# Ledger of designs, part 94: VHH binders against q9p7j3

Target 1, 174 residues: q9p7j3
Amino acid sequence: MILPLFPETQVHVFVYENVSNCAAIHEQLISQNPIYDYAFLDAATILYKKQVYSAIIRALEDRRDEQMKTKTIHSEVILSLSPKTEISSAFRQFSMTKKSKNIVVVKIDSKLTEEEEFERLDKLVEGNRVEFSDEELQKLIDFKVLKKNYKLDPSTLENPLASILSSIALRGYS
Below, E stands for the ipSAE of ESMFold2; O stands for the ipSAE of OpenDDE; V2 stands for 0.75 times the mean of E and O plus 0.25 times the DockQ between their complexes.

## First folded at step 7 (VHH)

Design q46 (framework vhh_6qgx_2; at its last look DockQ between E and O 0.71; V2 from the best seeds 0.00; counts 0 for: pae E 5.7 > 2)
Fold by OpenDDE, look of step 8:
Structure q46 (fold): chain B 174 residues (1-174), chain A 124 residues (1-124)
Amino acid sequence: as target 1 above (174 residues)
Amino acid sequence: QVQLVESGGGLVQAGGSLRLSCAASGRTFSSYAMAWFRRAPGKEREFVATISWRGGSTFYTDSVKGRFTISRDHAKNTVSLQMNSLRPEDTAVYYCAAEPGYSLFDTASEYDYWGQGTRVTVSA
């Protein structure tokens, strides 16, 4: 897909449930295997599509403005999900872990169609692909984790999306 | 909650220019993406332009590209729409809109806050 604000950048987002090889994927990421050049997110921490897209946009803007805090655009996406400035905290909060079962995978600067990218990714991820939608994400979310990550309280839980997006936007700008 | 107030509308001849302004209330202006929409007589509200929370990224509808410029001032909590080379078909009520986070869509339903609108009339 093409983001209106970044028409020259192709982005793909995939959702997998019941992934059996997250530990293996995690090892490849630690080893910095270039074949795994994606942002692997724990789906338990993602509630909305707009949450993911907002993180992507922020990462792209950071790159454009030469203000990235991390080494890669995909790691910057992970950081961009977090209301915290610490990279380690962001990764602990939002990145796929060895114990993850459901994941959201983001590819930036893809030269492939969505289908072609999926074929590549499908060789790496052992799980079931589901639609990237709010409906599907809501089935995978851990609200306890979400509330913790974004410090949501009863008042902000009335409009979680607004609170989440504001947290993403205001990171480092308190 | 955010309150938005538009200003700068008026009557102008074809080929003329106007600058619309939208003032946002509150201290959280920087956490919102901003947009302009318009509603022509007898037509539905349509997207015109949007600007990201940082102000570095913009997107325009095709019919206004090269003529309109959206900008924002964080210090003043304002978003502006510079309209040049105006055409009769630009006649409409122009609305300011805001959404939390980054602007991702050009659909009205994605924006949480709206102004009352300011009328722009372009005569032939």
Scores: ipSAE 0.645, ipTM 0.837, lowest interface PAE 0.9, mean pLDDT 93
Fold by ESMFold2-Fast, scan of step 7:
Structure q46 (fold): chain B 174 residues (1-174), chain A 124 residues (1-124)
Amino acid sequence: as target 1 above (174 residues)
Amino acid sequence: QVQLVESGGGLVQAGGSLRLSCAASGRTFSSYAMAWFRRAPGKEREFVATISWRGGSTFYTDSVKGRFTISRDHAKNTVSLQMNSLRPEDTAVYYCAAEPGYSLFDTASEYDYWGQGTRVTVSA
């Protein structure tokens, strides 16, 4: 996928369900293994494709403007999903954990094609790849987690898209 | 819900300039991406330009790059399209569009809010 606002940046997003090795992946992330240079998100926190793309655009804007608060573009994507500027809080809210079962994986600045990245990730992730679509994400979301992360009221929880997208774009300005 | 009202269309000679404005109402205007689309006679709506909420990111369709400039004024709740070096093929109805957050795609179906359009006619 090419995003109009950043046409020179390659972006790949993958969704895996029924992942059995999240604990092993988490250990590799803690040890900062460069092979795992991706944003690994808990799918329980992601409801829309636009949610992920909005976080990517926010992270890319912050990188362009030399305003990144984290060490890598992938960690900046994780931070950018949060309505707050607190790094540790954002990671606790959106990152994959040892107990995660379904994950969303983001790769920025890939030198590989989408298919080549998939072949690489297929060796790292023990799960079933599904389409990155709103339909598939709706099967994996945890609405209790979503409500807590974005502080949604019951009235907005039934149609939260605009609230989520605005929270991501306005992080630090509201 | 946001409401959009376009203005500034009219008749202009080839090589001339026009400035289009779009006024948005709604307390969440500052959190919306704003875009301009156009529809030429007999054609579908096509993307022209977009600007992010912070105004730091812009994207233009190739045919208008260097000739058109999109800008925002948060105090006035407006987005503007400065059109220079106009060509007869720029003749179209120009529409203002908005979407919460960022402009993620350059396709009309991705935008939730639309103005009624302002007509631009460029004579040879």
Scores: ipSAE 0.360, ipTM 0.699, lowest interface PAE 2.9, mean pLDDT 87
Fold by ESMFold2, look of step 8:
Structure q46 (fold): chain B 174 residues (1-174), chain A 124 residues (1-124)
Amino acid sequence: as target 1 above (174 residues)
Amino acid sequence: QVQLVESGGGLVQAGGSLRLSCAASGRTFSSYAMAWFRRAPGKEREFVATISWRGGSTFYTDSVKGRFTISRDHAKNTVSLQMNSLRPEDTAVYYCAAEPGYSLFDTASEYDYWGQGTRVTVSA
């Protein structure tokens, strides 16, 4: 998929449910294994496709403007989901953990078609792929986690999209 | 909540220039991606240009590249479309649109907020 704002950048997003090997994936991410060069997000924190795309666009803008705070574009996506600027908090809140069950996986700068990237990723993730859609995401979300991460109250939690996207957009310029 | 008001439309000679402005209400404008769409009589709205909320990223439909420039001014809470080298086929009602955050797409269905439109007529 190509985002209009970054027409030369190929992006793929995949969703897996019932993932049995998050602990193994987590160890590979810590060791910086280049085969695992993706952003692995906990699906319990993701309610909307636009949430993910907004974080991707912000990360790409920060890379272009030499304002990235993290070492890779994929880690920058994780930071960009956060309403706060602290890197460690963003990873704690949004990144896949060893105990995650459902994940959203982002590949930026892919040289592969969606099918080819899926074939690679499917060898790494032991789980069931589902569609990247708002319908599937809302089945996997943990609303208690969402409320905490974005400080939503009952009025914003009923229709939280604009509030969440504004949190992503309005963090400082850095 | 965002409310959008376009201005700057009118009649202009082919080859001429026109600047459209879109004033947005409140601080929520700073968290919105903005776009211009247009609709010629009898046609669907078509994408013209989009700009990210911080103004760092822009994208244009092919037919206007090099002729139109989208920009935004956070201090004035406006987004503008500078239209140069106008042609009769640019004649349309131009709409300002807004979408929260970085969810920038070139399809009308991705934008929640719309202005009332401003008519641009380019005469030969």
Scores: ipSAE 0.191, ipTM 0.587, lowest interface PAE 5.7, mean pLDDT 85
ESMFold2 (binder alone), look of step 8: mean pLDDT 82; pTM 0.852

Design q47 (framework vhh_6qgx_2)
Fold by ESMFold2-Fast, scan of step 7:
Structure q47 (fold): chain B 174 residues (1-174), chain A 124 residues (1-124)
Amino acid sequence: as target 1 above (174 residues)
Amino acid sequence: QVQLVESGGGLVQAGGSLRLSCAASGRTFSSYAMAWFRRAPGKEREFVAVISWRGGSTFYTDSVKGRFTISRDHAKNTVSLQMNSLRPEDTAVYYCAAEPGYSLFDTASEYDYWGQGTRVTVSA
């Protein structure tokens, strides 16, 4: 996918359900294995495609402006999903864990085509690949987790999109 | 609840300039991406330009790149479109559109908040 605000940046987003090897993937992420240089998100935290893309754009703006707070663009995407600037809190809230069942995987600056990344990720992730769409994401979301992560009150919970996107955009400035 | 009001349209001769403004009413737009679209008579809405919420990123359609400049003023809750070297082909109703957070779309259907439009006529 090409983002209008960053037309030279290659972005791929993949969704896997019923993943059985999250513990093994988590171990590779903790050891910083470069083969796993992706943003691995818990799908329980993601409700909209726009939520993921907003975090990607925020991370790309922070990289361009030399304001990244984390070591890699992929970790910056994870941080950018959080309404707060605390890195450890963001990772606890949005990153895949050993107990995750469904995941969203983001790749930025790939030199591979989307098809080649699919082939590579299918060897790393033991799960069922599904379409990156609002419909599929809505099957995997945990609304209790979403409400807690974005501090949604009853007045915003019925239509949380604007609140979520504003929280991502205003992180550290609100 | 988010209301947008455009101004600055008018009649101008080819080669001239116009500055369009869009003012947000009620709520602040510090967290909103802002875009300009246009619709020529008998045509669909066409993307013109977008600016991110902090003003740090901009994107333009190829036909206006280098001639138009989008900017925003957070203190006044306004987004502006400076249009230079206008051509008869730029004749259209210009619409301001807003989307919370970072806009990743150059398509009209992805924007929920719209102004009523301001008319720009460029004579040959």
Scores: ipSAE 0.185, ipTM 0.588, lowest interface PAE 5.4, mean pLDDT 85

Design q48 (framework vhh_6qgx_2)
Fold by ESMFold2-Fast, scan of step 7:
Structure q48 (fold): chain B 174 residues (1-174), chain A 124 residues (1-124)
Amino acid sequence: as target 1 above (174 residues)
Amino acid sequence: QVQLVESGGGLVQAGGSLRLSCAASGRTFSSYAMAWFRRAPGKEREFVAGISWRGGSTFYTDSVKGRFTISRDHAKNTVSLQMNSLRPEDTAVYYCAAEPGYSLFDTASEYDYWGQGTRVTVSA
């Protein structure tokens, strides 16, 4: 996918449900295996396509401006989902864990097509691919996790999109 | 919520210039992506230009690239569209629009906040 604000940057986003090997993937991420150079997110934390795209655009702006706070663009995407600049908290809140069941996977700067990345990920992820759409994401979200991560009150939880996107855009500014 | 008010429209000859301004009030302006759309008689709303929440990234439709420049002043809570080398086909009502976060899409349905519009007429 090409983002209008960063037309030179290849972006692919994949969604897997019913993943049975999250513990194995998590071990590969801890060992920093370069084959797993993706942002692996827990789908329980993602409600909208715009949430993921906003974090990607924020990360790309920070990379362009030489203001990345983490080592890789994929780690920066994970950080950018958080309303705070604290790296460890962001990873705890949004990263896939060994207990995750559904995941969202982001690849930036791939030299492969979307189909070629699907073939690679199918070898790494033991689960079912679903469409990256608001409808599919809403089947996988955990609203208690979402509420806690973005500090939503009952009134904002009824329509959280604006609050979530503003939190991502204004991370580190109060 | 965000309230948007456009200004700067008018009549101009082909090859001329106009600057449109959009004043935003209500919420923190810098937390929103801003865009300009236009509608000519008998046509749908067309994306013209967009700018990210801090002004760091811009996007233009092909027909205006190199001629129009979008900019933002978060201290004044304004976004501007500088229109140079105007053509008769640029004649339209111009609307500013805002969405939470970043300008991710060039489609009107993605924007929840709209101004009332300002008319631009370019004579041959």
Scores: ipSAE 0.118, ipTM 0.546, lowest interface PAE 5.9, mean pLDDT 84

Design q49 (framework vhh_6qgx_2)
Fold by ESMFold2-Fast, scan of step 7:
Structure q49 (fold): chain B 174 residues (1-174), chain A 124 residues (1-124)
Amino acid sequence: as target 1 above (174 residues)
Amino acid sequence: QVQLVESGGGLVQAGGSLRLSCAASGRTFSSYAMGWFRRAPGKEREFVAAISWRGGSTFYTDSVKGRFTISRDHAKNTVSLQMNSLRPEDTAVYYCAAEPGYSLFDTASEYDYWGQGTRVTVSA
């Protein structure tokens, strides 16, 4: 898989289930520990690989155009998942919390290989790593959370991909 | 529900220029990524160029970089392909296509809506 719009940008996405130390990770994020410079997402909010890639592309476009609304590319990815313009709202909706059990972790501009990032993250995250695939994501999604975050009606819930991607694209359109 | 209509095709000599336009009707496409694909005689459909939903990002197949420019006008719901320095190898039927959100892959299967095509012939 590649990002045709940003072919020189290194992007790694990891999925962990049954994570037991989310409270500890959350405290490291609050303290802004640079070792935890990743986007930590609650897997309950992510249904498709394309959902994550769309948010990454939006964040990279905003960085390129000097229009980022947050301090880091990783926080910009979190903001970019939300259809709302309000930063605090986006973080409440999509970020990992102390109570999260399954997480999606995004790394942009890594100087490490994917294998080296695996080794590093496996030491930080106490959980089971699974494949970043639509099949695995669909085991971890909370459809009630998804419906609320993207304001989906029942008619689109069986195939919400287009609606989700359009919602990501519409946020803060100039 | 959504209609895409291409225009601007024709016959041109090598080294010449053409501007293709695609008009969208039935809804606004401000949230859609748009692309151009082409099909040469005897070949499969191939990617040419794409532009993101807000027009901020573009990418092109290597053979047209520097010669073709894709652009969009949200007020008119149009996407255009300016083709300069045309070569006989550019002879094809050109198709406009739309995809919700961003174009993550340069493949036809990612696009939900298609125009009927406009023919471009470049003579040697």
Scores: ipSAE 0.137, ipTM 0.513, lowest interface PAE 5.1, mean pLDDT 84

Design q5 (framework vhh_6qgx_2)
Fold by ESMFold2-Fast, scan of step 7:
Structure q5 (fold): chain B 174 residues (1-174), chain A 124 residues (1-124)
Amino acid sequence: as target 1 above (174 residues)
Amino acid sequence: QVQLVESGGGLVQAGGSLRLSCAASGRSFSSYAMAWFRRAPGKEREFVAAISWRGGSTFYTDSVKGRFTISRDHAKNTVSLQMNSLRPEDTAVYYCAAEPGYSLFDTASEYDYWGQGTRVTVSA
């Protein structure tokens, strides 16, 4: 997908459910294997497509302005999902873990087509691909995790989109 | 949560300039992305320009690039559209729109809050 704000940047987002090899993927991420240069997110933390796109746009703005706090654009996406500026906290909150079951995978600056990227990921991820859509994401979300990560009150949980997007946009300006 | 009021519309000759302003009130305006849309008589609403919450990112529809400039003033809770080198085809009612966070798309359905519009007429 091309974002109007960053038309030169290729963005691909994939969703996998029932992933059986999260522990193996996690070990590759810890070892910083360049084959796994993606943002691997726990789907339990993602409720909307706009949540992911907002974090991507924030990360791309920080890269453009030479204000990235992390080493890669993919780690910057993970940081950008968090309402806090602390890097370790953001990774603890949003990154996939060895116990994750469903994941969202983001690729930025790919030289591959979406189909080629999917074929590559299919070899790395042992799970079932589903549509990147609000409907599919809402089947995988954990509302207890969402509430904790964005500090939502019960009245906001019925329609949390505005609070989530504002938290991403205002990270570091609270 | 947010109320938007546009101003600055009017009648101008082709090649002229106008500056539109949108004043926002309500909680958390500083975290909203802002956009301008327009609707010509008998046409659908179309995207014109957008600016991110921090004002660090802007984008424009191709027909206005180089002629229009969107900007925002966080202290005054306003977003402005400077329109230069106006053409008769720019004649429309211009609407200010807001959504929480970032403007991800140039699609009207993505915006939750709208002003009433201000009319711009460009004569040949």
Scores: ipSAE 0.077, ipTM 0.522, lowest interface PAE 6.5, mean pLDDT 84

Design q50 (framework vhh_6qgx_2)
Fold by ESMFold2-Fast, scan of step 7:
Structure q50 (fold): chain B 174 residues (1-174), chain A 124 residues (1-124)
Amino acid sequence: as target 1 above (174 residues)
Amino acid sequence: QVQLVESGGGLVQAGGSLRLSCAASGRTFSSYAMAWFRRAPGKEREFVAAISWRGGSTFYTDSVKGRFTISRDHAKNTVSLQMNSLRPEDTAVYYCAAQPGYSLFDTASEYDYWGQGTRVTVSA
């Protein structure tokens, strides 16, 4: 992904389905193992590429402006998906858990090529890689989780993209 | 459900300045990334400038960098394009466009809402 405002920033996004080792990955994240320095998201919460893209851009703007609320750019991406300003709430709503089955993995400021990150992640994640596309994400989304996280009304369910992107953009601002 | 109306177009001499404004109305203007596109006589629509909903990020096409400035007024629900050092090559119909969210895109198909346009003519 190339971001016009952040052309020097290396960004990679990976999607895995049918992951069997989420509990083991979660343990490594708690242990702060530097090999797992990624944003690990529950795919049940992600419907669109633009949703992830918007969270990344917001996190990068907050880093540029020295306004990050979390300790790492990857945790800032997770926070930036949330319509709320509370860090713990964002992590509960969007982060991978021990019970997750499908995950979205974001890497920012990679020192590796996309191909090298693929090789590395394929060894860490016991699941099937799929394309980072709206079509693949639509197969993995849980609409009940999405509705709860973004407070979607029944009237917006036909096309929730605008509401989701607005929620990401308006966090902390009215 | 957003309506966009441009204003400020007109005839100006090369080297002069114009300020275009785009007024947004409708159910939800907040949280839209906004952009200006233009269509020159005989040409296709091209990207000019974009601004994020917060106004914290801007992106310009190379030919207008340093001459044009895009800005946003949240209280008035307006986006403005200050055009300085105008050239005959800037002659076009200028359109404002909106897309939900935070991302900046220079691709016309990413924008869901469009104004009707305001004509700018720059004489030699």
Scores: ipSAE 0.012, ipTM 0.439, lowest interface PAE 8.2, mean pLDDT 84

Design q51 (framework vhh_6qgx_2)
Fold by ESMFold2-Fast, scan of step 7:
Structure q51 (fold): chain B 174 residues (1-174), chain A 124 residues (1-124)
Amino acid sequence: as target 1 above (174 residues)
Amino acid sequence: QVQLVESGGGLVQAGGSLRLSCAASGRTFSSYAMAWFRRAPGKEREFVAAISWRGGSTFYTDSVKGRFTISRDHAKNTVSLQMNSLRPEDTAVYYCAAELGYSLFDTASEYDYWGQGTRVTVSA
């Protein structure tokens, strides 16, 4: 997919459910294996497509403006999901863990088509691909995790989308 | 709930300039992507320009690049469209639109809030 704000940047987002090899993937991420150069997110933390896109666009804006806080664009996407600027906190809140069951995977600056990335990633992830849609994400979300990560109170739960997107966009501004 | 009110439309000669303004009432719009769309008589809404939540990114449809400039004032909850070197084909009703999040798409269906429109007529 191409984002109108960044038409030269190719972006792919994949969703996998019932993943059985998260521990193996996590090990590859720790070893910084370049084959695994993606943002691997725990689907328990993602409720909306717009949540992921907003983090991607914020990361791309920070890269454009030479204001990245992390070493790679994929780690910047993970940071950008967090309402705070602390890198280690953001990774604990949003990254896939050894115990994750469902994951969202983001690829930025791909040289491959979406179908070619699907084929490659399907070989790395032992799980079932599902559509990147609000409907599928709503089946995988953990509302307790979401409430903790974005500090949602009862009034905010009435409209979590607005609060989540504001946290991503206005991190460090308001 | 949000209200968007456009202003600044009018009649202008080809080669002239107009500045459209969109005022948002309610909460601050720093967390909303803002866009301008237009609709010529008998045609569908066409994307014109968009600006991201933080105002750090803008993009334009090809036909207005270099002639139109979108900007926003977060303190006033206002987005503006400066239209220079106007052409007869720019004649349309111009609409302000707002979307939660960054400007992700140039697609009208992605925008949650719309103004009533302001008419721009460019004579040859």
Scores: ipSAE 0.051, ipTM 0.507, lowest interface PAE 6.9, mean pLDDT 84

Design q52 (framework vhh_6qgx_2)
Fold by ESMFold2-Fast, scan of step 7:
Structure q52 (fold): chain B 174 residues (1-174), chain A 124 residues (1-124)
Amino acid sequence: as target 1 above (174 residues)
Amino acid sequence: QVQLVESGGGLVQAGGSLRLSCAASGRTFSSYAMAWFRRAPGKEREFVAAISWRGGSTFYTDSVKGRFTISRDHAKNTVSLQMNSLRPEDTAVYYCAAEFGYSLFDTASEYDYWGQGTRVTVSA
């Protein structure tokens, strides 16, 4: 996908369900293997496509303005999903873990087409690809995790979109 | 939950300039991304320009690039569209639209709130 705000930046988002090798992927991420330079998110934390896009745009704005708090654009995407500015908390809240079952994978600055990128990812991820859509994401979300990460009360759980997007946009300003 | 009110429309000669303003009121959050759309007589709504919440990022449709400038004032909760070098084909009703968060899309269905519109007529 090309984002109108950053037309020179290639962005790809992939969703995998029933992933069996999350522990192996996690080990590669800890060792900072450059082959795994993606943002690997736990799908239990993602409810909307707009949630992911908002975090990507925030990360790209911070990179443009030389205000990134992390070493890579992919790490910055993970940080940008959090309503707080503390890096370690953001990673604990949104990153894939060894016990994750469904994941969302973001690639920024890809020189490959979407087709070429997922052929490469299919060799790294042992799971089933599904459409990046609100419908598919809503099958994978854990509302208990979402409520905790964004501090949602019962009244906002019926329509949490505005609260989630405001939290992402206002991180560090509130 | 938020109300948008446009102003600044009117009649102008080709080559002239107009400045449109959009004022936001109600339960407004600073996280809204803002856009301008327009509808020409007998046509569908088309995207014109968008600005991110921080105001650091803007996007324009090809036909207005270099002629129109979108800007934002957080203190006044306003978004403005400065339109220069106007052409007869710019004649339309202009709508202010708001979307939650940082996401900017040029698709009308992605926007949550809309103003009532302000009419711009450009004569030859």
Scores: ipSAE 0.136, ipTM 0.549, lowest interface PAE 6.3, mean pLDDT 85

Design q53 (framework vhh_6qgx_2)
Fold by ESMFold2-Fast, scan of step 7:
Structure q53 (fold): chain B 174 residues (1-174), chain A 124 residues (1-124)
Amino acid sequence: as target 1 above (174 residues)
Amino acid sequence: QVQLVESGGGLVQAGGSLRLSCAASGRTFSSYAMAWFRRAPGKEREFVAAISWRGGSTFYTDSVKGRFTISRDHAKNTVSLQMNSLRPEDTAVYYCAAEYGYSLFDTASEYDYWGQGTRVTVSA
């Protein structure tokens, strides 16, 4: 995928359901194994493709402006999903855990094609690949988690898109 | 829940300049990405320029890059398009558009709110 705002930046987003090895992946992330240099998100927290793209664009703008608050572009994507500026809180809210079952994986600055990244990720992730689409994401979302993470009230739950995207865009300015 | 009103269109000779403005009303304006599209007589709507909610990122179609500048003023809830070195092929109705969030898309279907348009005519 190419983002018009960042045409020289290669971006890939993958969705896996029924992942059985999240604990093993989590261990590799803790040990900072460079093979696992991706943003691994819990799919229970992601409702829309635009939610992920907005976080990616925010992270890329912060990198461009030398305003990143985390060590890598992938951790910056995780932070950018959060309405708060607190790094530890963002990771608790959006990162995959040992108990995650469905995940969204983001790769930025890939030297590989989407197909080659799929081959690579299929060796790391023991789960079923599904399309990165709003339809597939809506099968995996946990609305209780979404409500908590974005502080949604019943009126915004009927159409949460604007509220979620505003939270991402206004992080640190509200 | 945002309404857009364009102004600044008019008639100008080739090589001249015009500044278009789009005034937004409603809540959460600062969280919207804003864009300008145009539609020439007998043609479909095409992307012109976009600006992120912070105004830190801009994107232009190749035919206007270097001639047009998009900017925004959060205090006044406005986005502007400064058009320099205008050409007869820039003649069109110009539309302001807004989409939720931080992302920029050059596809008209991605935009949630649209103004009514302002006409720009560039004579040879």
Scores: ipSAE 0.012, ipTM 0.440, lowest interface PAE 8.4, mean pLDDT 84

